# Ledger of designs, part 8: VH-VL binders against Defective in cullin neddylation protein 1 (DCN1)

Target 1, 240 residues: Defective in cullin neddylation protein 1 (DCN1), of Yarrowia lipolytica (q6c0b6)
Amino acid sequence: MVRSDWRAQEIRRVMTFTGSKEKTARDALEKFDWNVEVAIDHILNTPQVDLSGASKVFDKYRNADSDEIDLDGTIQYITDLGLSLEEPTVLAVAMTAGSPSVGTFTRKPFVEGWAAIGGDTLPAQQKLCRSFAESMTSLNADFQKIYKFTYGFLLQEGQRVLPQETAVDYWRLLLTGKYEHLDKWLSFVTEKYKRNISRDAWNMLYEFMLFQAKDPSLESYDEDGAWPSVIDEYVEFLKE

## First folded at step 18 (VH-VL; from q2 with light chain H36Y)

Design w1
Fold by ESMFold2, fold request of step 23:
Parts: structure tokens; C-alpha cells; sequence
Structure w1 (fold): chain C 240 residues (1-240), chain A 125 residues (1-125), chain B 110 residues (1-110)
């Protein structure tokens, strides 16, 4: 038996046990001195996500002069996903693909984010978007992640708080049909509170909505609790 | 809330450069929530979009094909304004020029929610 | 000359309904739901009436509605009022990432 023959057998053993490609198996064996058990353990504990599919999707929409999807590429991409630019599901896409801001995608977060959930082709991404839309119809844990993601997504570099106009627009987008008292909240914010929106205020409205759903009369509301002052003011507004 | 105030000459001679300025109040030219455009209007062409600029770590410009060889849209963060420069004008460039804001909502928007007051520019010698 | 085709004028009597068409191509109106309508009164800048075919911004009357079929979008104004007398413009977005407008339609309320 020759040297290359036994190595080919070891490579096949690693491939069979792990389901890996030949190159992955060989690279691990070479790294760990052809110790099959160590190579197998390494492969099984190192996720091998194929990024090529999502990368091809990114290439279709990227700016010709840069490695970014700019505003125009974003509009085309969201359109091809079968989404309206003005629907909340787009925010699930932004979170999944790690978009840094409105109208922008960068390669690494885009490719890694989609690949991690099987979004390896545009049709696969379209199918995932349909499931995102379903998960965003109610106040659930998945929706809460999108809701909380949205604040940072909208916040411009160097800003400490979100402009009220922007917060109001996105509360309407996200919470219409999901928060019974949304119109009251928006009236309070625009007519009484009249301030820009902190991250804490944004996040704690969600917690308050869950609390209010379980205690519609707010009889157990504790003004000395962990609620930010904006929620205390809102509760007072509701009692008027 | 947001106001767009235009300034610039009302008469420009053929072959010269048309330059208009749009000063922004109540928003920032480098805002993540907006893009900024020039649009013109004439009886023969109606409304015609000319170009757009926006900021994401750097400036991105897009121009209408009909004018792309002659147009520049320049943002100015320090003065919170953006300008239109249209080179080599002809009488066909006579129009009412507007600056306008393109409001960005989720990943983009395509309508113009705030407009300047308009500047009628005549190209004639 | 305009990229989108609108009738030059349309008229109707108070209380009637009227429809303004906006015809583009398979590269704009026929490809996307990015159709927008603007109302423009004399000596004023355009004001958005509808976005993405049929959606109304807050403060726009439910008398304004929109639809699209193939390469043609439509703005319908029900219950015409004297204040509706204005110019109406449609706008779309193209596969070349540009913004295009119709030539405008002058609505006369008789």
C-alpha cells in the first residue's frame, strides 16, 4: 500500500462520518496530523455554512462600483423578494441580513445572515419572507426581536435618540392591528410628550403593551416600578 | 416642519451653467431618513426628475439618463443644503425647478413628500 | 415626451366619480407597484395623494383611490368637489433605478 492510498481512505472515512466535502476533510486531517478522531471532532464543532449561494444573490444587487447594495439595489432586491417597501416584513429582512441602515446592505452580514437560515437562493429567501410575514402578525417573541432591532436600525451614527417623526412612522408600521391603543399612544407622544424617543422608551412600550393586555384597567400598574417616566406619563394620559 | 428654500438666478444664457441651491431646515442633508432630489416642470414635458443624492458613510448620486452628461447634484453638510448644476443649457432647459425630499421609510421610499417653492429659470439670450 | 402617458385633461360634475389613467411600460408601471399620484393646485408644488398604487397618507380623503392593471394605473376621485380641480401627476420607478412622471392631467370640475 502506498502513502496516497491510505490518506484517500482516511479522507473518505472523515467524509462518511461527517458528511463533509473532500477538501474540508483533507484540510482538517492535515491540520491535525491525520488524526481521524480529532479531525472529525473539529469538523462537527466548526459549522461549515456554504456562503456561495447567498453571495450570488448579493452580487446581483450590489453597486457596480462598490461591494454594497445601495438604495437602488435595495429597492430592486426588496421588490424581487415579493415585498412592499412599506410593509413591516422588510424589517425582518433587514435584521436577518444585518442591514446597517435604511437602504443599505453590506456583504458579510447579508451573506452570513441568509446562509445561517437556509436563504441560499432568491427563491429560498422569498419563501422565508413569507414565514417572516406570518410571524409578524402578532405580539410574539419573534416580533419583539424585530421591534427592538428597529430602533438601532433607524438610529443614525452619532444620534443618541430617535426623532419623534421617525418613531411615530415606525410605530404605525409595526403596531397597527397589534396594539389596540396605538392611536392613543401616538396622540400622547405627539400632543403631550413632544420629545424624541430614547431606546429605553421604545423598548419599554413593548413591555407595557404586554402588561396592558393582561391588565386592561391598569389597576396593578406600579408608578414606583421599573417603568420609564414616559410610560408613567402615558398611563396618566390614559386616565384623563 | 421640514422646509426647503430655493435660491438662484432666474435667467441663464445658452451654453452657460444653471446653478440652483436648496437650503434645508427641520432636517439634515445627511439624514438616514431622506434622499434629496431636483425635479423640473415645463408645459411640454410635465414633471421630470433630474437627480438624487443621499448619504450612507459616503455620498451616492443618481441622475436621469437625459441629463447625466451635464448634471451634478452636490450636497453641502456644513451649510445644510444641496445644489443643482446643469451645464451647457439650451432654451429646452427652461422650466420651473423644484428641489424635493424623498422620504425613506423601511429600506427606501419613492415619493417626494416636501418640495421647495419652485424657481422659474428661463434660458435665453 | 413624458415617460408615462396620462390624458391631457378630464372633466366631471360635482358628486360624480372620475378616473385618470397612467400608462407606462413593462419596465416601470407593469413591473413594480411603485406608482404614486400627486395633486398640484395652481402656483403650488405637487402634494402626494397616493403611494404604492392605492395607499393614502394620513390626511388624504378616502374619496381618492387607486388601482393598477398590467401597464396602466388609475386614480379614482369619487364625489367630485370644486376643490378637486387641479393637475394630477402619476409617478413610477424604473428598472434602471430612475423616477419617471406622467405628463399630467388637468381635472376640471364643471
Amino acid sequence: as target 1 above (240 residues)
Amino acid sequence: QVQLQQSGPRLVRPSQTLSLTCAISGDSVSSNYAAWSWIRQSPSRGLEWLGRTYYRSKWYNKYAVSVESRITVNPDTSRNQFTLQLNSVTPEDTALYYCARLKLITMGGIYFDYWGQGTLVTVSS
Amino acid sequence: QSALTQPASVSGSPGQSITISCTGTSSDVGRYNYVYWYQQHPDKAPKVLLYEVSNRPSGVSSRFSGSKSGNTASLTISGLQAEDQADYHCQSYTSSSTYVFGGGTKLTVL
Scores: ipSAE 0.778, ipTM 0.883, lowest interface PAE 1.0, mean pLDDT 90
Fold by ESMFold2, fold request of step 23:
Structure w1 (fold): chain C 240 residues (1-240), chain A 125 residues (1-125), chain B 110 residues (1-110)
Amino acid sequence: as target 1 above (240 residues)
Amino acid sequence: QVQLQQSGPRLVRPSQTLSLTCAISGDSVSSNYAAWSWIRQSPSRGLEWLGRTYYRSKWYNKYAVSVESRITVNPDTSRNQFTLQLNSVTPEDTALYYCARLKLITMGGIYFDYWGQGTLVTVSS
Amino acid sequence: QSALTQPASVSGSPGQSITISCTGTSSDVGRYNYVYWYQQHPDKAPKVLLYEVSNRPSGVSSRFSGSKSGNTASLTISGLQAEDQADYHCQSYTSSSTYVFGGGTKLTVL
């Protein structure tokens, strides 16, 4: 018969292949002249993430006069997540929500970051934070991402390097209980090195920690290897 | 290494404006790692937080309810300092005034790690 | 008068332990772990002793310890020494995003 049954069949085919809702399938088909293959490719390459839930959470904490969560809103938000300002898990939140700097969230990164991992409500975000905390108990790939994120997160506009005091604070925050020789590293930085911290120095400490864990005596340490000078200086400091 | 040095008059008449300056060395008033506060101390009130300023693309201020209608805290990046202005003072405003750095850790700041030397301001006629 | 209540004074002999209390409300000390302690010697600015209830910054003796139960936080100083004679202030953060202090406690080492 001459009705829209072929359109219903095409909609059903797109839904079956992509797992999308009927509206999503119909909209894509209509947009691409009912070309099933193009509609499918569009849906698969355009993830449909509902942003409304995370947006409502942002609205609860934003400054009344701006579209930002300011310092006070941030403290309240972190508290409502069940986190302490003293725990490194807060940096996982900052990375997930794309915080531009200490004490601030902006809407787009916050909403998109949380929605992408199912953080659609405050309770969902709280549950995800418990998972973040578990993943941050050891040196692993997820922790390394947060460690490396932290340098850029802390770097202020117009700074090429991170102030030593700030680097020391965040090394204590991130690495206590994870790097046996943390106190020795911090002593080296404050007493011998006495310079502000480059991104390379920050990142290469992590690589050195992994190396030292496998070779505690540094027997295989190669002074001519690819280590930056700051690590060579640290190894020398460890000798006396 | 961070030092806060205060300056300003020690005697102010009732109804006048109390004005104090805090000069910062070893840090920046526009630092992302700090916020800047005024705190006063008197025998009857103990330590009392008055107000806070910090920079994130623009300046944000917050004031204690007790002085909210009379206080302004002004940062000055060119001189690397911040000021306290307290209008319409009374003898109850007689106190030892401190400027202080609010330490920011991870996403917030709650305690004061560096303090100025203190300025005793007497309000009397 | 002060937002947090501390005893006006405490005293102890060298070698003894003493405890200074800091009582707030369910909107500050009782709400979360934002409790801080400062030591203030005569004619000096306050100096941080403890942050977040019980954490010691570097350079603070392990003789200083902190705890919290309900709306009351406590600073304990063990093995009192003459240098501990000072004023001690507690501080918290409120649900209205303000910073509140106790009235202060004068510690006399006999």
Scores: ipSAE 0.752, ipTM 0.863, lowest interface PAE 1.1, mean pLDDT 89
Fold by OpenDDE, look of step 18:
Structure w1 (fold): chain C 240 residues (1-240), chain A 125 residues (1-125), chain B 110 residues (1-110)
Amino acid sequence: as target 1 above (240 residues)
Amino acid sequence: QVQLQQSGPRLVRPSQTLSLTCAISGDSVSSNYAAWSWIRQSPSRGLEWLGRTYYRSKWYNKYAVSVESRITVNPDTSRNQFTLQLNSVTPEDTALYYCARLKLITMGGIYFDYWGQGTLVTVSS
Amino acid sequence: QSALTQPASVSGSPGQSITISCTGTSSDVGRYNYVYWYQQHPDKAPKVLLYEVSNRPSGVSSRFSGSKSGNTASLTISGLQAEDQADYHCQSYTSSSTYVFGGGTKLTVL
């Protein structure tokens, strides 16, 4: 029996026992090194999410010539969600739908991401976006996830640091109304620091904002602490 | 800081091809944060968007209906520039031509934040 | 697509407030909140003044404000100054995934 025939038989076996689709059976078998019993148990114990609804939503906005949502499709999609481009909530959508880069979506992460949280229809997604928006109003755990996600999302291939201009734009987008000293920070970055932004700098700013909120006078700030140099420089800037 | 430097002929004869180049500094023609565009300005028509190009997994081009049959916008990654070709020009194509960066924010781009110096192109026999 | 409709010219005295209208259709200004305003001085490229109807970029004076109702967007300049003398252009996005500008308005400060 040729290896190919054996595999086909095992896939059919899994399908028969679980009632799953061929792709699901194959994926499980591959994941568990073609152990049929383990694959069957996995499929039976893993909730099967219907991806058809989210897939239909994807189809509405996809490019005619490719299985991707392009810039124009994205703009229309975001608009139909009831959002504008200059809203932080859009980044939550990007994260949820697994966008690979600004202004694009691919089918698999889009469909899987939305389906996982009940976004099977456009109205359902709209409702979820309203929930996202609520979470974006203050510095909280949900917002922090989006904040951290944003840095990696913006990095282009081969880039290790974020261009300063891009960082500034997105700090304005994300932190307006959330950080009282945002203007001072941006002034520091553009007028004093004048360098591109590392992931560490990006992430530690968030920590510093929380710190500063608890200690506005910064009396407890320790320069010998675990703060990156950029934050130390910023604190010095604030004292001037 | 992003800078756009335009070059090309300022006089083109009717039925010939208008060709312009826009050299980019401070950004990449394949940037994830930009779509590169051509816009022209005339007293009779005001500002008119002509077309754009941007890169993700491949290059995407979009053109205005008014010039779609005659226009080509080509990126050049090796030189970090993009070009405009407008075929079969007529006196109606006489205008001040701008290259511009369409700023992409979050998941889309709508407005133009950086512009070239402009090139007045006259179509005349 | 046809250009958005703007008045050809407006004028005002220093200190006055003036408004420039930009009228589109249900397929552009009426459909999206993506209305932008540009200021253009002689021999200069346009510079963005407002994004998404009423938002000011960094460095833009608070004297500039924007609004939208139906298919018409408006730019208001308060406390008019001599330096405000320029051409003003509105811009929108269309349902055909294109970009459309207004015809432009020449502002004269008397």
Scores: ipSAE 0.903, ipTM 0.962, lowest interface PAE 0.5, mean pLDDT 94
Fold by ESMFold2, look of step 18:
Structure w1 (fold): chain C 240 residues (1-240), chain A 125 residues (1-125), chain B 110 residues (1-110)
Amino acid sequence: as target 1 above (240 residues)
Amino acid sequence: QVQLQQSGPRLVRPSQTLSLTCAISGDSVSSNYAAWSWIRQSPSRGLEWLGRTYYRSKWYNKYAVSVESRITVNPDTSRNQFTLQLNSVTPEDTALYYCARLKLITMGGIYFDYWGQGTLVTVSS
Amino acid sequence: QSALTQPASVSGSPGQSITISCTGTSSDVGRYNYVYWYQQHPDKAPKVLLYEVSNRPSGVSSRFSGSKSGNTASLTISGLQAEDQADYHCQSYTSSSTYVFGGGTKLTVL
């Protein structure tokens, strides 16, 4: 009998043109209203990467009962990467591998994140970590991405603001040796401000650090401008 | 300020269950920034880690091999506390019991920064 | 799993320096920097003194310093004072993912 299912025909056309598996072709067609040309274009512009290497690394550290890397597996993994648990480079690893929170990795973000940058083996990941550490020696664009990532990484389910103690710990971790006035900022937060830290406050400190580096006297600081009130209070504290 | 307040009986008979409670103030037992442990101290063995619980969307527990067949550590979010249950005790379980916070920073934690006041538990008839 | 060995006691006079050793194996002291020190005064809970071999938490005097050589970590207290009289414990995290302590060292300030 004649097989006249036009959807099956369209799936085969996408598979033939792209070299994709049937599920990939079907998912793209369904996503784009069975428009073959759009589905093909989407598949061809979506990188296909080999995940097996990073998956083997994940398997070495995962908890057998939960298919995740738990606290102990995380400690062993960071150790095997050649990193101290209390160095800022670990946050670059957390960002790359899409860690959902302190002390945890889950398979999909871990495997996809490492595979996307060639972290297909533990030695390759170790080499990439040395590159991360080099890029984190100054206040630059790559470091800013990690700094901004850190707030969300630390925020617990259901929290809107970061506890002050945690923010202080991670400001020390991230900014020691990078922000000349770090001790003054931390004193202000703990002695004067005494509140939990919003995402806006966290992010805008970085912008203020860049501003202060260009204008150390703060001559052009506009107290009525777009700075959050915590930064206005900090500038007043600096003048005392 | 973080404080850990312990409670529970000071005398337990052999073969019974030792049960201690650690109430937390200034932090949450379900905090992503901490894990919660029981540690005991005796003249013959010094400090000895017994077990740990922490929360990441669900609870994870780990116990020292020396007691793993007899121990349970139970968190209680509604009362913001965690308990130690040690079954089938013997006189060798006589010790000063502490609860402690394991501080988590970056991707893990290895040291205990806040401790309870300690509870001396004697196991004898 | 691996016992950490500390001297049972050490003594010193005010103003002197003393060193307390903590000896383990490659998997708990030697290979990694997972060595921690606690100070414990009589009838009180331990208080963290040093983390990752040599780092001082805020509020810990610079008279306390730490080092490591091979499988032995050392706590050094310089300018010894009466308030330093206490028990001192080392602690590590092992390759079996457990927390182990030394037997403790009683420091007597003469």
Scores: ipSAE 0.772, ipTM 0.873, lowest interface PAE 1.1, mean pLDDT 89

Design w1
Fold by OpenDDE, look of step 19:
Structure w1 (fold): chain C 240 residues (1-240), chain A 125 residues (1-125), chain B 110 residues (1-110)
Amino acid sequence: as target 1 above (240 residues)
Amino acid sequence: QVQLQQSGPRLVRPSQTLSLTCAISGDSVSSNYAAWSWIRQSPSRGLEWLGRTYYRSKWYNKYAVSVESRITVNPDTSRNQFTLQLNSVTPEDTALYYCARLKLITMGGIYFDYWGQGTLVTVSS
Amino acid sequence: QSALTQPASVSGSPGQSITISCTGTSSDVGRYNYVYWYQQHPDKAPKVLLYEVSNRPSGVSSRFSGSKSGNTASLTISGLQAEDQADYHCQSYTSSSTYVFGGGTKLTVL
């Protein structure tokens, strides 16, 4: 029995037991190294998400010559969502839709990302964006996820640290209205620190903001604590 | 800081090709945060966007309809620059030409935050 | 696409408030919140003053403000100063995925 024939039989077997489409059966079998039992169990226990709706949305904005949404398609898409580019909510969209980089989307992460949370139509996605926007109004868990996501999202290929200018721009975008001392931080970064921003620095700023909100005088700040040097330097800056 | 340095001839004869180069410092021509554009300015037309180029998985170019048939914007990653070629020029193409960075924020780019010094190009016989 | 419509010139005395209009169409200013204003001094490149209608970049004076209604965006300069004498350009995104500028407005401070 040729390997190809065997695989075809296994796919048919999975399809017969699960009622799934060939692609679903094949994908499951491949995922589980052609273990039919595991594949069947997986398909039966995993809700089948209809990806067709989100895929149609993708098609509306994709480039005519490629299966990607390019810069212009992205701008139109963001606009149709009821957002403007200078809104933090756009980053939530980027995260949800699995954008690989600024101004682009690819089909698979876009479709899977939206479908996973019920974004099967543009109106549904618009509604979700309103929810995202609400989450972006304060320092909360959802916002923190977007905040942390943003760093990695902005890193270019081969970069280990975020350029200072970019970091500053996105701190303004993300933290305006959320961090009372944002101007002081930005001043510190641009005038004193004058270095590119590490992931640790980026992430720990968030923690520090929470800390500072609880202890505005910073009396309990411990320099020997687990703070990165950039935060230590910032605290020193604040005391001056 | 990003700096754009323009170079190229300032006099072009009618029907010839206008060629300009914009050298980038402080950023990359293939930056994820930027698209690179050419804009010209004249008393008669004011500021006019001509075209842009940016890189993701491939290079994308977009041109203004007014010059689409005659314009080419080419990036050069090896030299970290991009060029403008405008074919079959006429006196109407006389203008101050700028290269500029289109700033990309979040998921798009709309405005130009860095500009070259400008190059006055005169089309005359 | 045709340029956005701006008045050719405006003037004001120091301390006054002036407004520059930028009129587009339903395919640009009326469609998008992507209206930008630039200040351009003689022999200088344009500098962005406002982004997305009314937002000020870092370093831009609070004297500059913007608004939009329908197909018309407006730049307001309050407390006019001599240094504000310059050309001002509006810019928008278009439904054709292009960028369009206004004709420019020369502001004279008297």
Scores: ipSAE 0.898, ipTM 0.962, lowest interface PAE 0.5, mean pLDDT 94
Fold by OpenDDE, fold request of step 23:
Structure w1 (fold): chain C 240 residues (1-240), chain A 125 residues (1-125), chain B 110 residues (1-110)
Amino acid sequence: as target 1 above (240 residues)
Amino acid sequence: QVQLQQSGPRLVRPSQTLSLTCAISGDSVSSNYAAWSWIRQSPSRGLEWLGRTYYRSKWYNKYAVSVESRITVNPDTSRNQFTLQLNSVTPEDTALYYCARLKLITMGGIYFDYWGQGTLVTVSS
Amino acid sequence: QSALTQPASVSGSPGQSITISCTGTSSDVGRYNYVYWYQQHPDKAPKVLLYEVSNRPSGVSSRFSGSKSGNTASLTISGLQAEDQADYHCQSYTSSSTYVFGGGTKLTVL
């Protein structure tokens, strides 16, 4: 039995048991090294999402020479979504589409990410972006997710901490209009702290913002609490 | 703080190659937050973007149509610098040449936030 | 691509307000919200004044403002000061994924 014939038979078998399309069957078989049972189980237990729509969107913006969306493609894509680069919503797009780094997308996370939330067409994605934008207007759970995501997204390979300049830029981007004391924070970071920004510092700033909103006088602030040193220093800075 | 230091000849003969180097400090030539560019300035043409290079999974180069056939922008990771080569120069290529960082923010880059000191290059016999 | 169109020169007295226009096409200024303004003093590199039409980077005076309508962007400088005497350049992004500058405007403070 020619290997090709065997594979065809296995694909048919999977299709018969799962009712899936040939491509789905093939992909599952390939994913699980042609283990029919595992493939069948996977297909039956995984919601089948049509990825073709999102893939077409990807194709529109991908680089001519690679299966990636490059900087220019990304700019066009973001524009077509109705966004500009200096919007927090763009980071939501990056997160949703699984961008590996600033200014680029790869097919699989892009397609899977959008398809998972109904972004099968550009208009659908545009609509979703409008929803994202609404969530970026205040300190809420969705925004916090993007805020936290942003730190990891910006870290380059081998970096454990975010460069101060980058952190400052993105604090301005993300927190303008949301944090009353943003200028004080940025001044503290640039003039007093003068260090790169850890993930803990990044994340705890958000918590502190919420805390400060509830207790503007910071009377209940406990230096012996679970606050990182950078926040302690900031509080001291605020009291001066 | 990012600093760009330019070097190279200031006089080039017609038909020869203009070569400039831009040394980067405070950032990496392969930074995810930057695309490194060359821009020139002349009284007749004003500021003119010539080309850029940036790294993701590979190096990407984009050039202005006006110089595309003659220009090469090359990164050098070992020296943390990038270069400009402009072939077959004519007097029209006489200009103040700048290296600059294209600032990448969120998912793209449009404007230039750091510039070299500039190098006046004269094309003359 | 052709450079964006700026007036060659503008002038104003201290305290006055002046406006510099930057006219592009539907393929650049008219297409994108990506209009940037630079200030350039003699023997200096350009410095960003505005990003995305009207936003000021840190350290830029509130006297600088920007707007866009159609294919034309505008830089307004209020309360003109002697230190504002410089060249001003607009810059945009094109549909061909290139960067385009204006011809530059020389501002003279009288």
Scores: ipSAE 0.919, ipTM 0.968, lowest interface PAE 0.5, mean pLDDT 94

